# VH-VL binders against Nuclear factor of activated T-cells, cytoplasmic 1 (NFATC1): the designs that were tried, part 14

Target 1, 183 residues: Nuclear factor of activated T-cells, cytoplasmic 1 (NFATC1), of Bos taurus (Bovine) (p98201r389to571)
Amino acid sequence: PSLPALDWQLPSHSGPYELRIEVQPKSHHRAHYETEGSRGAVKASAGGHPSVQLHGYVESEPLTLQLFIGTADDRLLRPHAFYQVHRITGKTVSTASHEAVVCSTKVLEIPLLPENNMRATIDCAGILKLRNSDIELRKGETDIGRKNTRVRLVFRVHIPQPNGRTLSLQVASNPIECSQRSA
Below, E stands for the ipSAE of ESMFold2; O stands for the ipSAE of OpenDDE; V2 stands for 0.75 times the mean of E and O plus 0.25 times the DockQ between their complexes.

## First folded at step 2 (VH-VL; framework fv_becotatug)

Design b2a (from b2 with light chain S32Y; at its last look DockQ between E and O 0.71; V2 from the best seeds 0.00; counts 0 for: pae E 11.1 > 2)
Fold by ESMFold2, look of step 2:
Structure b2a (fold): chain C 183 residues (1-183), chain A 120 residues (1-120), chain B 107 residues (1-107)
Amino acid sequence: as target 1 above (183 residues)
Amino acid sequence: QVQLQESGPGLVKPSETLSLTCTVSGGSISSYYVHWVRQAPGKGLEWLGVIYYSGSTDYNTPFTSRLTISVDTSKNQFSLKLSSVTAADTAVYYCARGYRYDWSGYFDYWGQGTLVTVSS
Amino acid sequence: EIVLTQSPDFQSVTPKEKVTITCRASQSIGSYIHWYQQKPDQSPKLLIKYASQSFSGIPSRFSGSGSGTDFTLTINSLEAEDAATYYCHQSSSLPYTFGQGTKLEIK
């Protein structure tokens, strides 16, 4: 079975389950360009990093939390045309992750572990600004990437159900301004 | 039942390219990630790299210049090529599964392994 | 990269004994550690995932514990068929790494 497309609108609550962003990101994050060095992982206002938790899940099997970069200023939440999630690795990163690509959108996969009460610290995710040659605009879009600089972190989880179906939840962060102007 | 099976030549000459395939049965390759792990005779396990269903890869640092992992989605096959081999590359080579609907950190299914000897 | 150091390298054990194998990581890996059993001429077999979760079909005498940098695989009442080499494996960061192995033999 295929999972919902990234531009489909999904709820953050369903039955006993709720996917929540427990610690929101800062409102600003300097994204990097491929020709620049990494700007590091997205951080939280009070120090540390954003965190996400799945509530209501009582089974002992780990799940996968997906993260991609979504729009902040469109009517509907969808993958951002100009920004992609970037995996951050290194000695100071404690959260495992890997990248996947879904229809030209990078998706970072992050474990949700029962021993951590299905809570993940997002210390493994940065934001990459695409080069103009790598930008694929949807039909009818005319945005110039430099001017469309607000994003949201979009999280998804897919929960296997007893009947063999998969229940999918989504939550988006507060907007993040990625312009180079901010410190 | 998902099964993985390695195949390829068991003997490779020094400086040539080692080439293996991992054939998957019992499931679609879009449902998981495939890792390659090797084990020199009498030695421990060494992770070589991973390929995602999209074709993107990550390689262990010593192998980045010599290793190519690829996928043929029409055949449910993954391939490993290691160039410029030496006797140090003699090992049993395994392919192993990380599952897409779970965190792919552990390997729940392994192939039976194939011994590749590098010798003139 | 993260180095995993197992102890002991080798142990000769008697049936029914409790056996403890340790794995120490060179930096914190949370609970992203997994244990495998490998018998001669066989591929590795997953025993424990995420430090303490028993994989499906694994006998209850196998258990795991630990968090951070220090992890333990325990075999509570050793059976003869448990003679094998055991490996820990971290998936906290790439490259994935394995411990050097612990070989158990039956006296």
Scores: ipSAE 0.005, ipTM 0.545, lowest interface PAE 11.1, mean pLDDT 84
Fold by OpenDDE, look of step 2:
Structure b2a (fold): chain C 183 residues (1-183), chain A 120 residues (1-120), chain B 107 residues (1-107)
Amino acid sequence: as target 1 above (183 residues)
Amino acid sequence: QVQLQESGPGLVKPSETLSLTCTVSGGSISSYYVHWVRQAPGKGLEWLGVIYYSGSTDYNTPFTSRLTISVDTSKNQFSLKLSSVTAADTAVYYCARGYRYDWSGYFDYWGQGTLVTVSS
Amino acid sequence: EIVLTQSPDFQSVTPKEKVTITCRASQSIGSYIHWYQQKPDQSPKLLIKYASQSFSGIPSRFSGSGSGTDFTLTINSLEAEDAATYYCHQSSSLPYTFGQGTKLEIK
């Protein structure tokens, strides 16, 4: 069976499991364009970086946390057309990650380890702003999307079940303003 | 049980393209990442690249211009193409899998490997 | 890239002895290190994942420890069948890299 599409609405809890954002990101984070340097990882309001934890998981096997940039102001949460997650690496980054593309959306994969209580610190994720001209070439994109500069960090985890199925959970962060203007 | 098997020509001429296939059995391709690793004779292991379940790829820096990894889901096969080969590309080539439901950072199952010799 | 340096390169040991192989990373990689065993003319075999988690089917005499930059593979009470080359592998960042290997011979 295929995994849910990124525009599917998923619960944050099911059965004994709950995917929770333990530390929320700052309300503002300047996205960077591909033609300019990275502006680093998204930070938390209280200092440090956002964190996510899967509760209720008692197995010994690690899982993968998926992170993508979603909409903040749409009725239904979906991948944001004009923003993508950007993988941050370097000596200051403690969290390993892989970058994948799912249906034209960048997805950052981060390990959830039992030894860390299935918690991940998100110090490996920046935000990339795509050029409007490039995205507008795609069918279905609107001016509303272009003007929307608010995003959310969207986290997913897929939990293998004994019956061979996959249980999928999702949680989204508080909105992040990605424009140059900050409050 | 999950099995991987590499196949392809054992001999390739310099400047030509090395093409290998990795056939996966005993599992769903959608559950795997597939990595390619090679080992020159008497040497250590070298990571070449990976293809994720989404079809996205990452390549080791020295191979970005020469390496292509792809998947044929209908055949449960993964492909490696390495162009402009030289003697330095002589090695045993492995495909190895990672399990997608974890970070897939480790390689839990390996093919038996296939030796590719680059010689005129 | 992250460089992994193993120590020693070669070791000759007697059965039933304790063997320790170390792997040092050029930068912190958390626990994202894995250990493999490779016997002659065979494919590598996963022993330890994420520094300290034993892979399924691996004898209990194999164990891993460490975090950050320094890691250790330990074989408690070496068996003759453990003669092989051992590799550490980091998955903290791309490109993935391996240690140069530690060849273990049994006396």
Scores: ipSAE 0.021, ipTM 0.614, lowest interface PAE 6.4, mean pLDDT 90
ESMFold2 (binder alone), look of step 2: mean pLDDT 90; pTM 0.933

Design b2b (from b2 with light chain L94Y; at its last look DockQ between E and O 0.59; V2 from the best seeds 0.00; counts 0 for: pae E 5.8 > 2)
Fold by ESMFold2, look of step 2:
Structure b2b (fold): chain C 183 residues (1-183), chain A 120 residues (1-120), chain B 107 residues (1-107)
Amino acid sequence: as target 1 above (183 residues)
Amino acid sequence: QVQLQESGPGLVKPSETLSLTCTVSGGSISSYYVHWVRQAPGKGLEWLGVIYYSGSTDYNTPFTSRLTISVDTSKNQFSLKLSSVTAADTAVYYCARGYRYDWSGYFDYWGQGTLVTVSS
Amino acid sequence: EIVLTQSPDFQSVTPKEKVTITCRASQSIGSSIHWYQQKPDQSPKLLIKYASQSFSGIPSRFSGSGSGTDFTLTINSLEAEDAATYYCHQSSSYPYTFGQGTKLEIK
């Protein structure tokens, strides 16, 4: 049951399956700091929230969509050292979610339901800016500065295969600027 | 072959806190949602809530102020605490398994259940 | 919250009889319904998942059908060991809910 590490490069399309962001996030989202209140969920540019769909899945069982905050400016996509996803809940949020931690990266788990055509609205995810004292450097990571303020939403799905293994897909959003100076 | 076993005190006084443990054997708890379900004597099943190994939870609405579900991954154990109990909380309490990776909503393995009586 | 209403509450049946238990949801839940059998002093046992999919090791006399709001569990040729209480369970949204139960007794 071992899943790919979050810094592994994964395709968005394999065989009949494609994981696609149907509605992209806004290019700006002011992240909250740990010491201030939440800034709410990431929004889409035309109003509403991002949405993600898995195409080509014809089984009747739901799957889990994973979401984490990734880099926007690195050669390789990897978990962002300075930002984490934050779970948004409450009666104004229609999408269920669970928060997990994978190697110090928060991952939000969101249902993809066959009755919703494997499409989820991402109204349950905000972005938290980590304190410098809480930041962990990964092997090979050199960006320790406060200037790295662009992120992407990174989505993954793991699809059971007949041979007992899983097929893993990943798609990343357009970049999002999270700094305080971005209105 | 996964097994779940509930344990805890069978008698709790009114207004005190009911505390139960669900021990998982024969598998890794990182693969599950663990649910708590109860059944009052002679009554039907009532879903209480769910927890993931990371500690994320969702609770049934009537219990949001009284219920805490937690996990100790080092012991493969899940815990339930229900505060301010009354006689209405007398029930058999079950823990049950759901799979993490596909939001499978069914419960394929259930513990044996443990009766908790709330009485002075 | 999604309310599940089972019918009947109780039925006395004879062996080899066909038994049908219904479960109605207060709103559409697609196929996100599951059926459990509970014998006295035992924990529930999964029979049918996702409306119609038999769980591993369940006798073929048990089957499920339905979608949307109306679901049935069918026991095609009842055996004496099938005397139990049966519950439907929806997993379309939190909170998860169960039907009130249907008790079957053998004459």
Scores: ipSAE 0.035, ipTM 0.635, lowest interface PAE 5.8, mean pLDDT 85
Fold by OpenDDE, look of step 2:
Structure b2b (fold): chain C 183 residues (1-183), chain A 120 residues (1-120), chain B 107 residues (1-107)
Amino acid sequence: as target 1 above (183 residues)
Amino acid sequence: QVQLQESGPGLVKPSETLSLTCTVSGGSISSYYVHWVRQAPGKGLEWLGVIYYSGSTDYNTPFTSRLTISVDTSKNQFSLKLSSVTAADTAVYYCARGYRYDWSGYFDYWGQGTLVTVSS
Amino acid sequence: EIVLTQSPDFQSVTPKEKVTITCRASQSIGSSIHWYQQKPDQSPKLLIKYASQSFSGIPSRFSGSGSGTDFTLTINSLEAEDAATYYCHQSSSYPYTFGQGTKLEIK
């Protein structure tokens, strides 16, 4: 079967598995426009970068962690229409990643490795702000979403099961204010 | 069974563009990444680049200005274009797949490869 | 880029012997190393994934070990059909890179 859509609501734990944000991001991170340079990766409030870990996984094979930018203030969590994850690269980035697009949403894929206890440090993800006009034209957006400047880092993992099915987990970070305005 | 097959001209003139197609059968494109790897005669393997199921790409640094990888999902075909070729681009070209859900680190299935000779 | 150095470049061995091929990475890559077998005029074939996991359909005489920077492919009780060139491959970071290859001949 196909994987769940990005707007599907998924649990953070199922059976022995739990996808958990070990280190939360800062409450503020200035997003950048495409015409601007990158403003770097999202940082953690305690220093460093956010981290995510899959608990209860005992297999030896790595998995792929998916990261996308979601809504913070909607009733149901969904991909944010006006913000996208941005892949950060460079010598200062320790976590490998690659960027994909799923249904017009950028998704950053990050390895979860058994040798790292299925934990990933998110030092490879920035936040891109899309132009309101472009999004409105593309999607016919009529919601007040353009005024929503708060986002969440949304993490997903898909765990192969012995029966051939896939178990999908999701966890979202605390809200991040992406505007230049102070909270 | 998953199969990959490369196709394209076996001979390309210097300064022209090398164009190859990789046809994938027996699997869902959404579950895979497709890599291009080449091997010069009597030499080792060289990774050229990757295209993801979404169409996003990453290229090896030496080829960033010359290499274009694309996908036609309707045909289950992946395309490689290498411009401004020289004799150094003479090689057997492989497409290989990676499984996306474990980071696609390894290449579990390879095409048979197609030899491309660059000669005037 | 991460450089993988294999050892030896060439080895001639007798059937039933144990063969060891090493691959050293220029930096730590965890377990993100894979091994391939390539016979003449054939495409590479995956043997071992992530350092130590045997790929489906691969004979049990093939095994892999190692972590960090030093990795080993072992063929326990070599068979004549194992004559080939073996490559290690790292997927820790782009660009992906391969070792230079180890050619194995059977006496």
Scores: ipSAE 0.322, ipTM 0.777, lowest interface PAE 1.4, mean pLDDT 92
ESMFold2 (binder alone), look of step 2: mean pLDDT 90; pTM 0.932

Design b2c (from b2 with heavy chain D102R; at its last look DockQ between E and O 0.70; V2 from the best seeds 0.00; counts 0 for: pae E 5.9 > 2)
Fold by ESMFold2, look of step 2:
Structure b2c (fold): chain C 183 residues (1-183), chain A 120 residues (1-120), chain B 107 residues (1-107)
Amino acid sequence: as target 1 above (183 residues)
Amino acid sequence: QVQLQESGPGLVKPSETLSLTCTVSGGSISSYYVHWVRQAPGKGLEWLGVIYYSGSTDYNTPFTSRLTISVDTSKNQFSLKLSSVTAADTAVYYCARGYRYRWSGYFDYWGQGTLVTVSS
Amino acid sequence: EIVLTQSPDFQSVTPKEKVTITCRASQSIGSSIHWYQQKPDQSPKLLIKYASQSFSGIPSRFSGSGSGTDFTLTINSLEAEDAATYYCHQSSSLPYTFGQGTKLEIK
């Protein structure tokens, strides 16, 4: 058995559980190119960072919160073709994270801990703009990255069930404009 | 129930590559995080690295240039390769299972361990 | 890297006594500490996860406590079979690290 594909549509709540973004990101974040230095982590409007919480989980085991960069247009939510999550590290970053690749999409993995009420502060995530040569466009996609500059942070959690199956939840942030032109 | 078993040569010459396998039985291999931990004779436990369900890895800092952890799904096996070994690499090597989610940081199942001696 | 320092390094104990082993972390690790028992020529065995949560099948005489930097493993009525080396292990950040071990012997 495998986890749901990243373009699979998943609910944000099921049974007693709800995955919720408690603090939304700012509507703007300048992404960086691979040949540039990092532009830092995504921020919240009040000066902090986004936060995400899983409600209704009363077990003692930690879970993994997944984060990837998704689309913000009228199409179904899916991994963004032009942007990827970028792991931010350094002395000012307090949240543990690990960068992984799932079907060509970078995914940041972040702990949800019972001792923190299953709440994570997202101070470890930036946004990387892919070079056009590195983009795997799907058949029929003609937009270039310069025109498709809005993204969402997409969070997932996978919750083990007593029957051995896994319950998966997903929530997406408000849109984020990644170009400097929409300051 | 899940069982882990290490195997490989017990004696390795200095400067060569230590190669071990960890065979997993009793469950789906794609659901496990496998860690490698070693213990020098008479010493404590040292975490070497981990392989995640995605196939990605993390290594302890001193080993990042010498250590490779991999998985062969068709054989239900995880592998450890440690290059350029010295006498300091003599230890009992364990594979251990993490809880099926990345941030379950404890090790609930351990192999029996295999002693690898690095000597001329 | 987070250093875990256990105390004591060694203790000779009598059955039925209460035994405490401490583990101090060089920085806060919340409750991301785990305790293992290792008997001679055996693999480690998980006793306590996340500071205070008993692992499945572990005798109730084993308990853990603490948060932040200071943690304790307690054996509330030592049995002869508890002679072993005990390790704390942190999973708050990579690399994972272990304490140096506490060896318990029975008189």
Scores: ipSAE 0.020, ipTM 0.588, lowest interface PAE 5.9, mean pLDDT 84
Fold by OpenDDE, look of step 2:
Structure b2c (fold): chain C 183 residues (1-183), chain A 120 residues (1-120), chain B 107 residues (1-107)
Amino acid sequence: as target 1 above (183 residues)
Amino acid sequence: QVQLQESGPGLVKPSETLSLTCTVSGGSISSYYVHWVRQAPGKGLEWLGVIYYSGSTDYNTPFTSRLTISVDTSKNQFSLKLSSVTAADTAVYYCARGYRYRWSGYFDYWGQGTLVTVSS
Amino acid sequence: EIVLTQSPDFQSVTPKEKVTITCRASQSIGSSIHWYQQKPDQSPKLLIKYASQSFSGIPSRFSGSGSGTDFTLTINSLEAEDAATYYCHQSSSLPYTFGQGTKLEIK
């Protein structure tokens, strides 16, 4: 079967596995527009960068952590229509990543390695603000979405099971204010 | 058991487009990555590109302008299109399965390969 | 791109002997090296994944070792059926690359 859609609600715990945000992002991160330069990676409150870890995984195979920008204020978590994850690269970035697109949502793929205890530091992810005019052309978008400047980092991992099935976990960060307004 | 099988014309004229199909059986397409690798006669292996379960693709740098990889999930088929071919594109072309996760980069199953000769 | 250099390019060995093939990466790739066997007119076959993990169904005489930039494929007690070309492959970064191959002949 196919992987669950990005608007699908997934647990953070299942069986022996737990996907956990070990270090939360700062409550504020200024998103950049496509016409602007990158404003760098999301930072952590305590310094450094956010981190995520998959617990309970005992296999030797690496996994892929997926990261996308989700809603913070909706009843059900879904990809945010007006914000996308932005891949950060450079010598100061230690975590490898690959940018993919799933159903018009940018997804950053990050390795979870057994040698790192299935932990990843998220120093490779910024936040891109899309133009309202472009998004408003999409069917189903509302004004409330446009005015919503809060997002969450959403992490997913898919774990192959012995029976051939895939177990999918998801965890979302604390809300991040992406506007230039001071909270 | 998972099987991959390449198919397509064995002969292509210069400047034309090489089109191949990889048919996967014994497994779900959505659970794997598919890579294309070619091997010129008497030469080594060359990675061409990959298509991920997300539908995204990555191509080797020399082929970015000429190579297109796609998937038809309804047919369990992957396609490779290489445009503007020359004699240098003569090779056995393989499709190979990669583990479902991007960072698991080994190829555990290969097709038998199909020879494509570029000649006028 | 990461360049993989195998050594030797060719080797002729007597059955029951130990064979060692090396693969050197132009930069550190951790353990993201894989080994394949290719017999004439056949597709490559996965032998070792991630430097040292034997793939399912592979005889125990095949083993891999190494990390960083230097890797080794070892065949203990070579058998006649092991005549083939062996390739190392890195999946540390795109584009994926292969070694130039090591042709192994059995005397």
Scores: ipSAE 0.019, ipTM 0.656, lowest interface PAE 4.5, mean pLDDT 90
ESMFold2 (binder alone), look of step 2: mean pLDDT 90; pTM 0.935

Design b2d (from b2 with light chain S31T S32Y H89Q S91Y S92Y Y96L; at its last look DockQ between E and O 0.22; V2 from the best seeds 0.00; counts 0 for: pae O 9.0 > 2, placed apart)
Fold by ESMFold2, look of step 2:
Structure b2d (fold): chain C 183 residues (1-183), chain A 120 residues (1-120), chain B 107 residues (1-107)
Amino acid sequence: as target 1 above (183 residues)
Amino acid sequence: QVQLQESGPGLVKPSETLSLTCTVSGGSISSYYVHWVRQAPGKGLEWLGVIYYSGSTDYNTPFTSRLTISVDTSKNQFSLKLSSVTAADTAVYYCARGYRYDWSGYFDYWGQGTLVTVSS
Amino acid sequence: EIVLTQSPDFQSVTPKEKVTITCRASQSIGTYIHWYQQKPDQSPKLLIKYASQSFSGIPSRFSGSGSGTDFTLTINSLEAEDAATYYCQQYYSLPLTFGQGTKLEIK
């Protein structure tokens, strides 16, 4: 069987396991268009970068942390129609990542390593603003991108279970304002 | 069961481009990553790079300017192009499978390898 | 880049002996190391994953141990078919690197 769709509502805690954002992102991040240079990785309020940890996992195998850009102002958490995660690479980035596309949503895949206590620093993720020509409206999406500028970082992990099924957890960050509008 | 098979010309002239394909059978291409590894005659294993099912890539540092790895999902086929080759690029080239949702980095399936000789 | 240094480079051994091959990492890599066997003219074959976990179908005479920077592959009661080159490999960080190899010959 396939993994849960990205708009499927998932818990952050199940049994012994909890997926937790240990360090939240700043409330503002200037997004960029795909034709522009990167605006850098999302940062944390107190300096550094967001971090995510899976608690309760005692196995020796690494897992994959998924990251995508979700809604902040919708009734339900779902992939954002107008923003996508952007992979940041270079000398300032120590966290491995790679990009995937799931039903038109870009997803970063980031290692959760037992030797790091299943904790990842998210120094590899920026936010890309989609051009209107690249946007396919999903079910229930009617907003123009200029009106809908708040996002969340959405993290998922899929944990193999002894019964052969997969346990899936999700957690979303505090909202991030992506517009350049000044206070 | 997943199988990988390398193919391509065994001889390449210096300064030209080495081009190989890796054909994958017996599994969904969306469930794994393909790595390229080479082995010069009598030498050890050298990792070249990886392509993810999405088409994104990571390359070993010395190859970033010369190496292109790509995927054709309609043919279940990966390709490697290494430009500006020299005699130092003579090696057996392998493709190998990594699992999509597991950052374990082990290769459970390898192709048989194909020797590429760079000669004038 | 993480450098893996194997020891010895070469070993000639008698059947039934216990053989130990070491791999030292240039930095701590937890248990994120794998071992491969490569027989002449063959592709590498996965033996041990995560330092100590035997891959499916691997004979019980092969075992691995270690964590951090020092790792060991052990072959108990060596058999003639074990003549091969053995590599350790890390995936703690890219670029992926292998040890230089340990060639094992049977007397």
Scores: ipSAE 0.012, ipTM 0.543, lowest interface PAE 8.8, mean pLDDT 84
Fold by OpenDDE, look of step 2:
Structure b2d (fold): chain C 183 residues (1-183), chain A 120 residues (1-120), chain B 107 residues (1-107)
Amino acid sequence: as target 1 above (183 residues)
Amino acid sequence: QVQLQESGPGLVKPSETLSLTCTVSGGSISSYYVHWVRQAPGKGLEWLGVIYYSGSTDYNTPFTSRLTISVDTSKNQFSLKLSSVTAADTAVYYCARGYRYDWSGYFDYWGQGTLVTVSS
Amino acid sequence: EIVLTQSPDFQSVTPKEKVTITCRASQSIGTYIHWYQQKPDQSPKLLIKYASQSFSGIPSRFSGSGSGTDFTLTINSLEAEDAATYYCQQYYSLPLTFGQGTKLEIK
């Protein structure tokens, strides 16, 4: 079977496994438009950057942590139509990542390594604001970007099981206000 | 064991569309990405594009307007279509799988490759 | 795109010698580098993943090291069967790119 869609609701706990945000992001982070320069990576309140850890994993093989920008105020968490994750690189970034696209949603893939106790520091993720006019023109899109400026960092991990199936976990951060006026 | 095999015409005329199929056997397609890589005679490896488990695709910049990668899950087959070919598209074409659970960034299994010659 | 530059382009070596192939990235890519071996008329074969992790079934004489921009593939005690072209490949960002290759001949 295929992996669950990004709008599927997934647990953060299953069996011995738990996907947990160890350090939450700041409540505010200004997103940037594509025509603007990057505003850097999302930061943590106490300094540094958010962090995520998979608990209960005892295998030697690394896994991939997926990160995408999700909704904060919808009844059910889904990819945010007006915001995308933006990959941050540079000398100040310690966590390597690469971009993927899943059903028109940008996803950052970040390594979870046993040697790091399956923990990742998220210093490689910014937030891109898409133009409202472009998104509202898409068929089936009903959100209004100018009124929906809060997002969450959504993390997923897919764990291969001995039976050949995949166990999928998801955890979402506290809400992040991405507009300047709402600071 | 996992096997990938490319198939398609070995000869394509200029301006036509190159069509190849990659058949995967011995493994679950849902656990991997599939990449297409080509190699011109006597040259190095060139990444063309990838199709993810979701069906989404990414293409190398030079091919964004000409390349289409798709999947038929019912047949465990992946398709590559490259339009408006020229002699520069003459190459051995490989499909390769990437393990999706770590980074999907390496290709652990490759097809044998199929030579496609573009000639009038 | 990220450019990978291998060195040398060609090397002729004697069996049992130690061989070192380098790959330099145009920017820091952490350990998102992989090494492949391609023998004539064959498909590439994965040797090393993530800079230093040996792939299953690969002889212990093959090893990889490096992080950031400089990476090394080492063949400790070369065997005749190791005659091939070796490629590094990055998956730090799209598009994926390969080094230009290092052809290794055995004397």
Scores: ipSAE 0.012, ipTM 0.561, lowest interface PAE 9.0, mean pLDDT 89
ESMFold2 (binder alone), look of step 2: mean pLDDT 89; pTM 0.922

